# Ledger of designs, part 2: VH-VL binders against Phosphoribosyl-dephospho-CoA transferase (mdcG)

Target 1, 226 residues: Phosphoribosyl-dephospho-CoA transferase (mdcG), of Bradyrhizobium diazoefficiens (q89xp2)
Amino acid sequence: MTSPCKHGDRPPGRHDLVFVSPAGWRAMLDARDDLAADSLLARWPKMRWPTIRRRALPHEATGVALGLPLPPSAGKKRVALLVEIDHVASVARPPSLQQARAYAPRNWWPTLDRLDGLALRHSVDARVYGSLAWQSLTGLDYVTGRSDLDVLFEFRSETDIDRFVADVAAIETSAPMRLDGELMSADGAAVNWREVHGGASELLVKSIERVVLLDRHQFISGATGS
Short names: E, the ipSAE of ESMFold2; O, the ipSAE of OpenDDE; V2, 0.75 times the mean of E and O plus 0.25 times the DockQ between their complexes.

## First folded at step 1 (VH-VL)

Design g5 (framework fv_gimsilumab; at its last look DockQ between E and O 0.01; V2 from the best seeds 0.00; counts 0 for: pae E 14.9 > 2, placed apart)
Fold by OpenDDE, look of step 2:
Structure g5 (fold): chain C 226 residues (1-226), chain A 118 residues (1-118), chain B 107 residues (1-107)
Amino acid sequence: as target 1 above (226 residues)
Amino acid sequence: EVQLVESGGGLVQPGGSLRLSCAASGFTFSSYAMHWLRQVPGKGPVWVSRISSDGSSTTYADSVRGRFTISRDNANNTLFLQMNSLRADDTALYFCAKDYGEDYFDYWGQGTPVTVSS
Amino acid sequence: EIVLTQSPVTLSVSPGERVTLSCRASQSVGSNLAWYQQKLGQGPRLLIYGASSRATDIPARFSGSGSETEFTLTISSLQSEDFAVYYCQQYGSSPYTFGQGTKLEIK
């Protein structure tokens, strides 16, 4: 499991795991009568499972916007939550490919290993989100025969992005699952890796604050625009 | 580029102690289990110890259990091996190795020599 | 512990030749077998994992095969830089053990 960082070290960004205090969980659930009867949600704080940081919705109240995806057995419902910043106990990055490997189907292992090797070669920090991540975090069944592998590639200024995504595409050709995911810069701005691989001059860039179209070079250089 | 650099080896008398260090770079150190192995010249490597990515779990070969302690400092990307009650048969080149997720090793250091002799 | 026996102990070969190395396990390890190359004065380098999967940046001339107790490393056409000691390693069960090695030397 990824070691959590204490609150205050950095603000939680997209895909970050957010651990909420017991008091925070009580406050969140008390405010949502529609969730009171859900046994899995009642179990979540007891198991010390995390939530995921999400962008705030338009006209959403002030606070830290959180998401909680329930497993297929629970209808794959996505629960939207809000918590006060003071109830954020800690923040962590999503699990690494290596950490999640043991929880993946065996036929996924060669692809995970190749991606991990690729990431190492390019000094990219590769992490998982989506179904595999939650399966690894909770031990519950999230991955199905229809699941994609969702990977977050945190790149650096020296990373050859074009070569990297080409190699990711090459790995996918022999993969038993679809490879989805995002390229994320140091400032937290992210783009779908397929969009980058497609050679577009403008990219749809997502951050915790906004969604914007940026010039390809601006994104790669770490510029998010003013 | 992934790099593992061992240090701390040397000559020690039987019953003595040494502390080995391994400085890691070029990958997310805290995401991977780490291992110590040793090798006598002309022989194959021998697994010595494993530590989980977060340091919560450690395992040892029977030959070193109770005498050696593996630890790590993720903040400083450093792996350690505390060796106590050293014996002549502990003499070897000691390697730090990166786990590839299933207890085989994709990167090795160059090793640090340990000689136990009276 | 699982004992791995490699054969031959030493093999004298010429560049361009096909080389086949054997590794036998005292009990089944499934496909949990890796191959390493070690040159003098260096740490081992991973060649093959999962019995048949080639590691990153390993030339195509290296291939692995086998399962359970019998494994083979093949070099289709030996290059001058391939003269080294080769080890197999099992990770089917703890402790993780290595073979005694096969030394490839120039004929």
Scores: ipSAE 0.000, ipTM 0.499, lowest interface PAE 13.2, mean pLDDT 91
Fold by ESMFold2, look of step 2:
Parts: C-alpha cells; structure tokens; sequence
Structure g5 (fold): chain C 226 residues (1-226), chain A 118 residues (1-118), chain B 107 residues (1-107)
C-alpha cells in the first residue's frame, strides 16, 4: 500500500518522515533478529510511529533508506532500515514548530515562539527535526539538558536569506540552547544556517543524493536546484 | 483485483502425500507473508502454516508440524504446501490467504478440497 | 491456545433489522480481533480488523467494537446479501484461532 506523495512533485527528501506499512515491519522483524529482540523496536509498528528518510549508503542501491533514532534511555542508537517502495505507506513533513511546542521543555517555549513569529514574518516554513521532533512524534524522552534545537527552515525565492539568518542569530543570543538549523531550498538542498550567517564563501550543501561544497552565491541564487 | 487460486487437492489414502499450489496475482507477492488454512464443513477455519515474505521464516500448527512443509517461489508468485503422512483428520477444504502484515487475512482463495480416506 | 466462542450459533432475522453478533475470547487479545463473512461456496471475506476498523470496500453498515475478551459485530440495517456465516479471528498470539461461526439466516 503506497500513499500519495505530499512533498511536492519530488521524491521524499532529507528529514521527511516515512511511515512503514505493517507488512514492511513484519518483513523486517522476520528477517532481522536484532530488531525482533529489541523490545522498544517491537513497539514501533504497534504504535504506528514513523521513521526518517536518510541518505542511502553505498551498499544500499535498492530500496528506500530509512533511519530510526532511539531515545537516550535506549542508548541513543540510530537504527538503519532499508525497505522496498511498496512498504512506504505514507510520507509526511517534519513536525511544525507549533506541533512540537507542547513537547518541548517549558524554558524552550519563548525561543520557539520567537522562531515561529520570525518564520511568519519572513514567509519561511519552519519545522523541527532531531530530539524535539522525535519527542513530539513518540512522547518518549529524547530532549536532554545538552540537546540542540534542530530547526529546518524552508525558504522561498523571495525570502531575504541574509536578514533571516541575522534575525535567527539574534534569537539565539537569549536562547537556553544552541540552535542547530538548516536552510532548505525547494529542491531539498540545505546548508547550515551558521555558515550563511558567518559569511562563508563556500557552503557545505546537503541533498538526498549528495554533499558538495558550493560557492555561496550559487546556493543563495538557487543554482543548486534540480 | 487480488486473486489466489489453489490447486493440487484430491482424494488420497491415509499415509499418502499431496502438494498444494496457490497462484497469486494482483499484488506484490514477495512483499507479504502467506498462510495456509483449512476448513471442515460446518466448522470455522483452522490455521495451518505461515511463511514470511522472503521465505526465511516458517511456522506450523502443532497438528501438522513435521508432516507439512510450506514454501514459496517469489519469482513465479506461487505458494506451496507439501503434505506428507496424511491422516483422515486432514480432510478439509484448504485455503491460501494473504497476510496484510498484522496476522489477519485480507484475501483468501476459493479453496481446494483434500479428502483422506481408505 | 486462545478459544473464541461466538454467540448465537444461528440467528434468524429479516432484512432491515439491526443485528449484533458476539465473540468471547478465553484470554485477552487486546484489539487484535478480525471479523469475516463467508458465503456458501466462497472463501471468507475480511470485514473488520483491529476490533473496529472496516476493511477496504466494506459498507458502513458493518461496525465492530470491543476489546480484550468481549467483541461485537453490528450490522445496522441488514441487506439481503448479508445472509452468511460470520467468523471472528484473534491474532494476538500464535496459533491464530477462529470462532465456530454465527449463521445469519432469513427468518
């Protein structure tokens, strides 16, 4: 059973949530004793929790590469999964800042509220990934005292990127955590927001298919789109 | 439309053997666990055996363990049940069934009759 | 092995009536219960899974409820094509077991 794509007219990108069908979970559990023996992993299909799209490793040429970060209580492991396309039941974007807020530590709320307001002013779609995302998706304890706030900022061609990252930096000044975020173009290419704010002449651009070092103006102008 | 077509049933003497086949179409056969079940007229179905989607794991009801062997050919979309040392109480209509992924059966065939009598 | 007991064994009813069928499990199965319809000369047809979720293309007149050990299938307005035998099935633990069936027949 394959759900329609809700990530525009492109395949699932970095940070997309992927829900594996019951048949896909049974196939994985039947074939991998390490997964079947883990009591927390056994809960994943029962709870209908998602996985996360990740870049395929070289030996993973066939299928859809997925990841499943376990919480700190389970040793903070990252489980690598590989499923056939038929077992992708649905795809969703990461949780919005609004959706994740209720699951964040209370002292994070002012920063989340400021980021939400900033995103609205700049016409940026802001979502969370990392520990807060998984805490909001599962209800399990992922966020610790050392956790970053991982934010995905999807910008549009009219977005003033330089002003946006300057405003993000201003918000971080009073934040109780480090902001570890990515600026993502419509084609799914992303860079760390600090590289843009810091004035780096070359940016480390990440997409689902590759990681490349590109000239700053090439990324900002959208020359990396495909 | 999903179709499951059983064949290979018939009349056999006690102690004999039969091999049942199930031809599958209308879905990605290799993505699903498959089952055999059987039914005596007037009674509910009885589960017989399960095979995982890639064939790596098999499970049997106690009444048939050691006598029946489930197998699959994913290249030709076919499920098999080799039945040896047949007994009168193996007499039933045999169904193959598709597992949706949570051990309930969303599609069944029409069944193939097996009669074991002397 | 978990035994499922269905009640009644036979139910004589008229089209248009509301019908309730019961299934009791000898041990808790949580919500891991399915309902099937079987007409003469046919294989079973899945109606309900997860105790209460309708399968693909099943009319809204079919609904399921219950949990743990007590389950009910309801047909809110019986149609002429609904006369059949109905089975419950648990999938909480192997071996997967079925009830003995409830036959719906024309009164």
Amino acid sequence: as target 1 above (226 residues)
Amino acid sequence: EVQLVESGGGLVQPGGSLRLSCAASGFTFSSYAMHWLRQVPGKGPVWVSRISSDGSSTTYADSVRGRFTISRDNANNTLFLQMNSLRADDTALYFCAKDYGEDYFDYWGQGTPVTVSS
Amino acid sequence: EIVLTQSPVTLSVSPGERVTLSCRASQSVGSNLAWYQQKLGQGPRLLIYGASSRATDIPARFSGSGSETEFTLTISSLQSEDFAVYYCQQYGSSPYTFGQGTKLEIK
Scores: ipSAE 0.000, ipTM 0.502, lowest interface PAE 14.9, mean pLDDT 86
Fold by ESMFold2-Fast, scan of step 1:
Structure g5 (fold): chain C 226 residues (1-226), chain A 118 residues (1-118), chain B 107 residues (1-107)
Amino acid sequence: as target 1 above (226 residues)
Amino acid sequence: EVQLVESGGGLVQPGGSLRLSCAASGFTFSSYAMHWLRQVPGKGPVWVSRISSDGSSTTYADSVRGRFTISRDNANNTLFLQMNSLRADDTALYFCAKDYGEDYFDYWGQGTPVTVSS
Amino acid sequence: EIVLTQSPVTLSVSPGERVTLSCRASQSVGSNLAWYQQKLGQGPRLLIYGASSRATDIPARFSGSGSETEFTLTISSLQSEDFAVYYCQQYGSSPYTFGQGTKLEIK
C-alpha cells in the first residue's frame, strides 16, 4: 500500500497511473452493481490494468478520485471511481514513447521516433497519455483514425522551452495526426504546449490541486531559473 | 516484533456501554487498516468492524451497526471500539487485529473478555 | 453472507503424520482465503493467505491449496506444537467470514 508521499518522493503528477489493490476492487464491485455487471470492468482487476487520477468532486472530500476510460467499442465513456487511500497499491508514470510505440499505428512511428530524439536533445522526459497510452496498457483498441497523439513533456531547468516547442510544432507539420500535449515542470504544473508556442502572454497552468493563470515569462522563468 | 494489547473488557448489564482499547507496537500503525473481531469459546471468530489507516473510512458488521463505533488515535498508536446498547449476544472475547493489506489479519492481540449479563 | 464449512470437526493424529484439513465455501471466493492456527488462551496466528501463500515465519511444513469453493490446508509432518484449532477465512466478499474450525488433538 502507498501511503501519502513523504520527503524525497515525487508527488503524483498529471496523467499518472493509479493501480488499485485487489481489496479495493472487491470493495468497489461489491458496492456498485453497475460495475460488477460490466464484463470489461469486472475483468479490469484480473488484468491488473490501472486507473487514472481525476480531480475530486465536492462530495468526495475523503478518498482518492479515479477515472477509468473505456475504449470506443464500449462508448468511449469515463467511469468515475472513488477508493480509500489504503486501496491504492501503487502509482506509476504514464508509458514512455518507446513503450507505447509497439502499440501505435505504423504510420505514427516516424513521429514517435522524432519526438523521442527531440526529447533526448532537450533534456525532456516524454510520456504518452490518452488513447495511445491506454491502448499500450490494455491491448484494447482505443486509437481511432481521429485520435490525437497526446504527449506529456516534463522539462528540466536546462531545457530551452521556446526552442523545444518550436521543434515540436515542426514535427507536427509532417505528422499523420494532431500532436497534442502538455509541458510539465518538475513540480507537476502543466500547460498546453501550443499556448507556449502561440506566444500567449498568459498561460492556463494546471496541477492536480488547482488551475491558475500565470504570465508566460513567470512560468518559463520558474522552469529555467532566471 | 508486532504486539497488540487489548483492554477495557468487563461485565456489563444489557443496554450498557463499554469502550475497548488496543495498544499497538512494532509496526507503523498509521499505515495499516485495523479491525475488531470477536469470538465465543468453541466457535470461530466473527468480524465486527474495520477502520482505514487514516480513520476516514469505517465499516461494520450488520449486527453491530449503529451501536458500535470504531476509531483510532494514530499519534498514540491506539485503536478503540465504543460499544453501546450492549446485548447478551455481544458476549465474547474481543480481538484487535492488524490488516495485512487485503482484509486478512497477520497479527491479533490476546483478546479482552466482554460479558453482557443481568 | 458466505458460509465456510470445515471438515473434519475433530481429527486425532500422531506426531509425524501428514494432515489435510478442508474448507468449503458456499459460493466462489476465488483465491481470497486465509488459514489461521489458534491455541488455547491465544489469538489466532496467520498461516496462509491467498489460498497458497505462506505467511512470514511460518514453517515450510504448512501449505495451502485450492480455489473457488474448495480449499485444503496440509501439514506435511505434524509436530507437537501443531495441536491446535485451525480456521479458514474468506475475504472475497464482505462481511468477512470464518469456518467453524477443525481441532487437531493427540491420538
Scores: ipSAE 0.460, ipTM 0.781, lowest interface PAE 2.9, mean pLDDT 89
ESMFold2 (binder alone), look of step 2: mean pLDDT 94; pTM 0.944

Design g6 (framework fv_gimsilumab)
Fold by ESMFold2-Fast, scan of step 1:
Structure g6 (fold): chain C 226 residues (1-226), chain A 121 residues (1-121), chain B 107 residues (1-107)
Amino acid sequence: as target 1 above (226 residues)
Amino acid sequence: EVQLVESGGGLVQPGGSLRLSCAASGFTFSSHWMHWLRQVPGKGPVWVSRINSDGSSTTYADSVRGRFTISRDNANNTLFLQMNSLRADDTALYFCARVGYDESYYYMDVWGQGTPVTVSS
Amino acid sequence: EIVLTQSPVTLSVSPGERVTLSCRASQSVSSNLAWYQQKLGQGPRLLIYGASTRATDIPARFSGSGSETEFTLTISSLQSEDFAVYYCQQYNTWPPTFGQGTKLEIK
């Protein structure tokens, strides 16, 4: 019958963490000598570290397309993986701002705290992806002096998007780093928050499946639904 | 225009081996993922195996894993299924199929006519 | 594995009639469902994918609808060449699985 996944009840979202089963890792490493020869990749299943969803290429349609970013010390390589859907053991949301804070540079703390408060006021679920997320998940050094803070802002029907992005821009004004990130609707469609703040009439909307240009009003109205 | 033609089926005894072939024409074979499926008369098709475009990745149904091997020859536009340790319940009509794309998912967009495999003493 | 159950198993109809075939999934397959037609001695032919998208060279009388667990294939005016077995297939969850089929027979 149906066995609902604890964190997979929602549509699969951008930047979601995907944990591959031991059998799935075994199949991937057995099939690819380049992955099996990499010492850090060999540690990945042993440490039970996740991968992330990425948009599938056309030839990857029957599987789950995954990415695995290696830290800068390993050449900042992006490893593309493909697994059978039944080899997905579990799915989790990216780390919260509070979880990531402990691994962030100290001078980023005021910005993280301001974003956390802002998200609460606007009914936004704010998650970290990118360098800080991977540093939080693995304990490895991903964040450098040139790193952006990458935030995923999942908004709700009650969120005033225009006010929210204006407040995000205000917070960035005093931030010690570039604040990058995406606004994501409940159905998993995402746009860069700067495009919305800039007042563009058409937005480049990204999902796991595709990229499309949508009218600003169409994106915002479709996301609210009610 | 697009065609898949299976061959290599026949009558074989339990424990025997067969090699099925699928000749592809009318499309760029080397750019497509391919499947093998089988069907018992009066029942729906059952997926058997999959191979990616360059042959570097393969997967199998649990019932055939370790006994069947899927492979491809892109230079000659041919897909193969090597079947070893055949059992009576492997008896079926075997189809090769090309995958079609629906964003992050795919269906079978072109099928062959099938080649019959009978495993009996 | 996801189980697909088709109904009816057999349907006796006359040319010109409107025909509806059902497919029910044991768990949600979103809209990732295809319909195939199979005639005796032939391989399956794709009719519909994505629950409702007609394949490019398929006649307009064929249409699909539904989502999640309940799907329908409709033939608006049955032609003599439409007598065949029809299968639904889900491609949402690996491995892909097929229904047991609905056989259309001439009345």
Scores: ipSAE 0.000, ipTM 0.399, lowest interface PAE 19.9, mean pLDDT 83

Design g7 (framework fv_gimsilumab)
Fold by ESMFold2-Fast, scan of step 1:
Structure g7 (fold): chain C 226 residues (1-226), chain A 118 residues (1-118), chain B 107 residues (1-107)
Amino acid sequence: as target 1 above (226 residues)
Amino acid sequence: EVQLVESGGGLVQPGGSLRLSCAASGFTFSDYWMHWLRQVPGKGPVWVSRINSDGSDTTYADSVRGRFTISRDNANNTLFLQMNSLRADDTALYFCARLEYSDYFDYWGQGTPVTVSS
Amino acid sequence: EIVLTQSPVTLSVSPGERVTLSCRASQSVSSYLAWYQQKLGQGPRLLIYDASNRATDIPARFSGSGSETEFTLTISSLQSEDFAVYYCQQRSNWPLTFGQGTKLEIK
């Protein structure tokens, strides 16, 4: 007997963490000699570390397209995985700023604390992705002296987007790193926060399926449309 | 088989110093973040300090900052805690632990006792 | 910091019984809670992580449930080796904190 797959409280979105079942890992490693030969990848299922969603290629129309970044010491290898939906054990949101703080360089702490406070004031759910997220999830060294801090800002209807991105820009002015990141609407569509801060009437919006140009009002209002 | 073995604890007077060691075996020590935690009998563990896999970054609990120094020797699979200006409230059993499953500790040593008393 | 309160402080039980231990958080920790077992003279052993997932090599009789501020650890049929102190730990907010423990002893 097999347990049904679990998913997050909302539809899985960009940067969500996907946990593959032991059976799913066995199937992948048995089918791919390149993955089975990698000692770090052999450790992944044992430690129950996650993967991340990626945009599916045309030939991957069925199943769940996943990615797994290896740390810089392992050659910055980016592993593309494809699993059947039945092999997805659970889905979780990326780490919070507070969770990631413990694994961040000490000089990043003031910036993380300021962002956490800002997000709370603006009804924004702020999460980390990229190098710091993977460092916090695995304990392996992903963050380097060249790393950006990558933050996902999921806004609510009550969020003053223009004021929020202006405050993010102000925080970056005193930060020891480049502050990259995405604003995400409730429907899972995301745009780089700098593009929004620039005041453009059209935004390059990314989703799991595609990249499109949308009117600023459409994006901010929750992208009402088929 | 993962093993962590602490040593270096003992009885010391207030203001004194101790150096704790943790010998690691059964895993690639240089791949893991390591932590020190302490426990008073009858109470839960309390986090003290952490160090990243290459030793370039360290963090301390507010109560020990400026007095304790965590370090590691990856060539010899050993974790250290240098404890200076010891206070009576530093009295506890000290554990080293390996961090896994995000922020949970999958393996701990058996602990080394530290008693600070006149 | 988040305070974790465990109840009861001590529980006296017989082998074969079903045992439930509770952990309450002072604020929401979502599902970011773990359970540990500690025997005399030993360091804690990880049993359950992220509220409901069994750690490697942990017997099926141990299960965890709960979310937000209310969590439980259940031992479906207590074995003689299960008499120990049990601690909960949260990873939702820094600093990482543990409960005060529940001691399981023979009735």
Scores: ipSAE 0.006, ipTM 0.490, lowest interface PAE 12.3, mean pLDDT 84

Design g8 (framework fv_gimsilumab)
Fold by ESMFold2-Fast, scan of step 1:
Structure g8 (fold): chain C 226 residues (1-226), chain A 121 residues (1-121), chain B 107 residues (1-107)
Amino acid sequence: as target 1 above (226 residues)
Amino acid sequence: EVQLVESGGGLVQPGGSLRLSCAASGFTFSNYWMHWLRQVPGKGPVWVSRINSDGSSTTYADSVRGRFTISRDNANNTLFLQMNSLRADDTALYFCATGLYYTSSGPFDYWGQGTPVTVSS
Amino acid sequence: EIVLTQSPVTLSVSPGERVTLSCRASQSVSTNLAWYQQKLGQGPRLLIYGASTRATDIPARFSGSGSETEFTLTISSLQSEDFAVYYCQQYNEWPLTFGQGTKLEIK
């Protein structure tokens, strides 16, 4: 493989993890009295925990817009952060189903195992995001009795999308939780798997930059760019 | 099945150098932050160094900073620790490890068997 | 740095007995505490994380409890394969630190 670079070779995808450098954390805490006073946020740089990308607000053109989700005990709020590109130390994919399994409620294990097997059969890269992902990354209590299992399914050109989402729906029928999630193309555009399964002719496709309506065929075939 | 196999340890005189290797298999190595830890027989493990997934960021324990260099070869799924200016108190069994999640700042679920390093005249 | 103190240093027990191992932190680590088992010639094996969550493929006889500064690992019915050294580890803040270990030996 090509020698690694700081920002990676692929475009950043939805739910990718962004690691802020120690200098970046210091700059943010120095600029924000509210963050500096928060004992939970003090742990973020100490433990080298990640953040996630968010869509930039109109006035945030000069930097990288990031979000930090807090656990339910801290009000389930998101902390909005803005850092210079030089303060992004690295980017990583969200945790795999296998990595997250150890932090999941035991009654979720059969569903996670079924999804892992399904993804392997369909050439899909399955990752977790949301509550289970953050619980596995931090060890903090994000997952509750009301939590959904949030899964990111990155499909390939050989993936039979219609069969895949039908099989996802079948797995959900025996699951102890609601199975939420997104189908993501190689270029990072994502759509809720239920919209595809529901037979909608137009899909609400989300990316880091924007939200657009695309024909089902357009999304499944991959977005055309020059 | 995740496996980590350390090699490169041996006997070296004070002031000498050694390069340790860790061969990784059974997981996507290039996604994982990797760690080196060491252990003196009869004592608990001590964290030595960490490298992020793309090798752009490294961190060292105070006792080894400036003498040890952690690096990785993602094309060949191999982690390295270059040890220079070795001292008697660097004598230990050296482990590579990875955590429950690829950007682990928490517990380590996979360790190798270790490679012994002895610094003695 | 956070210092972890384990007790006892050595415990001599017979198979079938219930054993309790303690780990005390010099300052609060919340529930960010893991337990490892290490046998001669092997690397450590993760048993418990988050103070009380059993790791994958770990037998039900192992359980963890505690929070803040006081933690306990319990083995409800000791098996012959459980004679080993046990370490606690905190991951509440850097640098990551381990206890000095408790050696479990046959009586």
Scores: ipSAE 0.000, ipTM 0.426, lowest interface PAE 14.9, mean pLDDT 83

Design g9 (framework fv_gimsilumab)
Fold by ESMFold2-Fast, scan of step 1:
Structure g9 (fold): chain C 226 residues (1-226), chain A 120 residues (1-120), chain B 107 residues (1-107)
Amino acid sequence: as target 1 above (226 residues)
Amino acid sequence: EVQLVESGGGLVQPGGSLRLSCAASGFTFSSYWMHWLRQVPGKGPVWVSRIDSDGSSTTYADSVRGRFTISRDNANNTLFLQMNSLRADDTALYFCARSGYTDEYGMDVWGQGTPVTVSS
Amino acid sequence: EIVLTQSPVTLSVSPGERVTLSCRASQSVSSNLAWYQQKLGQGPRLLIYGASTRATDIPARFSGSGSETEFTLTISSLQSEDFAVYYCQQYDNWPYTFGQGTKLEIK
């Protein structure tokens, strides 16, 4: 028998936050000696900090594949986790630019404000991932003097993609950091904004399930809706 | 200067034991996962074992599980590999290497290796 | 266990040439792929991690690309000190595994 699934529900997207239940954390730590010994990981369930989805391997098909990025003081590594679906308590979108701003270095504020205004003008939902996102979620020091600002730009059918990425490039010229990020279609497929700005006819498109080369038009048109 | 120096290798008969040491300097040893790897001349490295930052969690390759024991002394910045019930196919150059907590950065520091020969 | 297959096994080249080395994984390793250089009598030296990020103090002529199962290491202008064996390594899943190596030798 097939499990009921709501038609039209978007699968969890790239960089979505996954909160593991207390029972899920207990099961995971009991199964993994390497995690149970780490004092920082012991804080994760107590503070109710999230994880992120990662691409599942074939042998992981029965569970939810997760990643947990550690701060630079702990080696800036990613912990690979696997939990039962019943142990996922909730899923949330990455922090907005406005939510992350309070945790960013002050010299990043003008860039964040310009990006927020740009996103509004182009009907783009802009969110942060990477170092700034994790700093805003945990209060731990993830952002360093070498950190990029990583932004997820979810565009809509009305978005003029070429104009949007040209404006992003213009903002980067005055930014105190490298501006990295992804353009994401409504169905969750993402591509690095710089590849689009560079005029590439084929794009390396990433999703939770896979990475594929798509024609630029295929990627852009895929955002038109159902 | 960040460095790792292995010692304790040598010639041993099948069924014998050896204890390898890896001396760490130039970094906060207690903040890093440590690994033992081995390499046969002309072939690529083979991962053997790892230990987490405080020494409470260990993992082993199937071929050495139950025979080898990895441990660490954070007070003296030293990593160990106790090797029991040695077999001819354990003959290799043994390296220690550091990584972070899990290995997004690869193993960025390795020693020069210590040779282990298991032969009658 | 994830098997990494490198090609070519041996490559004979001259200084100044562009060199491309390939690594293929038996299943997806996302971008959790590192490249190492090893010279005789030395431990491996980390060149690239995360498929495309250059390690500290590695010359700009080294670059990595790829994701999932297909990866490449490129040396844009080969120097005499670059003749060595190159290994790819995945750290996406346990046990960590290495490719069989590509030997770069003088023509």
Scores: ipSAE 0.000, ipTM 0.402, lowest interface PAE 16.3, mean pLDDT 82

Design l1 (framework fv_levilimab)
Fold by ESMFold2-Fast, scan of step 1:
Structure l1 (fold): chain C 226 residues (1-226), chain A 117 residues (1-117), chain B 111 residues (1-111)
Amino acid sequence: as target 1 above (226 residues)
Amino acid sequence: QVQLVQSGGGLVQPGGSLRLSCAASGFTFSSYDMSWVRQAPGKGLEWVSGIGTAGDTHYGDSVKGRFTISRDNAKNTVYLQLNSLRAEDTAMYYCARGLYEGYFDYWGQGTLVTVSS
Amino acid sequence: DIQLTQSPSSVSVSVGERVTIDCKSSQSVLYSSNNYLNWYQQKPGQAPQLLIYWASTRESGVPDRFSGSGSGTDFTLTISSLQAEDAAVYYCQQYYSTPLTFGQGTKLEIK
């Protein structure tokens, strides 16, 4: 299981899990009749399930903007939440490949196992986000026959990024699903791994605050602290 | 009904070549990994080669560099090209559905390969 | 490479009896609560047939007198209430890592 860390020890990165305190849930539900009436949302505070950070809208500058993805069976795809900073109880990283495996379709297991081994060999910290992550966190049905496997690859200075993404592509060729995901530098900037593998000279780099175009060399160099 | 129908075996001299074929029906062939497993007369089972859904290939140490596995999704067929054959390659060769799915749930009838002078 | 050792190499029993076949792995084939081990039955002149996968899950159509058990490195195939048609060679197989490997086989003869 992922372990929560205290808010303020490190700002939450892309796809990090944000746990709202019971007081924070009460405040949100009291302020929002639509949320209080939703039986599925009532389960979130009772089960201590997390949310995810999103970019704040202009009127949300004083709070923590959060998102709550609902399973495909629900009418609404995303619920936008706003909490005061004091209502953030803890922050945790997304589930590891090993933690999510038990909730994955059985035919995905070889791919998850290969990715786990690959990440170990390349000094990469591999985690799941998206449908499999939420299925593993809640036990609800998020994964469908059309779902991608979404993986966050946090690389280090010793990582050979070109070799790593080539190996990811090789694993995908035998996978029963589309293998999507992001390479993330130590400072939290992320880029789609397929874009790096494709040889693009400029990359669309995403952070929790913004999206920018960076030269491939600039993104990779950022991972080494220079 | 899943079926794997094999062909291409026979008698060949040492150093010779053979191509084995395994025609699949009753399932979406392109969605499954395929393998070849052999069995020498009176001996146990030995995994020889496997091919993933995207054409990635894997080989047992005893055949690496001599055998080549391939697939044709348009024909629903997996192939095993046997080159530089040796007497110890004499065996019944089975095609089977599976590799990374873990288990071999369907097997072909087998194709006998005999390597002798 | 993972080596699988079966015992006994052969066994002869009567109809109605119970038999156990053991498979020992040179290293653990357990990952995330799943054991990457299968059992196959091969009758003379026939291709092998899958009996058990994931160490204990019986394949569709396989009689419930066949059961698999064990975890990690030690696995057992149990056949209860033996019938004449159960005379065959039984193989364990691991798919924890490549190359995929089989045990040497256990020959079961029915008297």
Scores: ipSAE 0.000, ipTM 0.410, lowest interface PAE 18.3, mean pLDDT 84

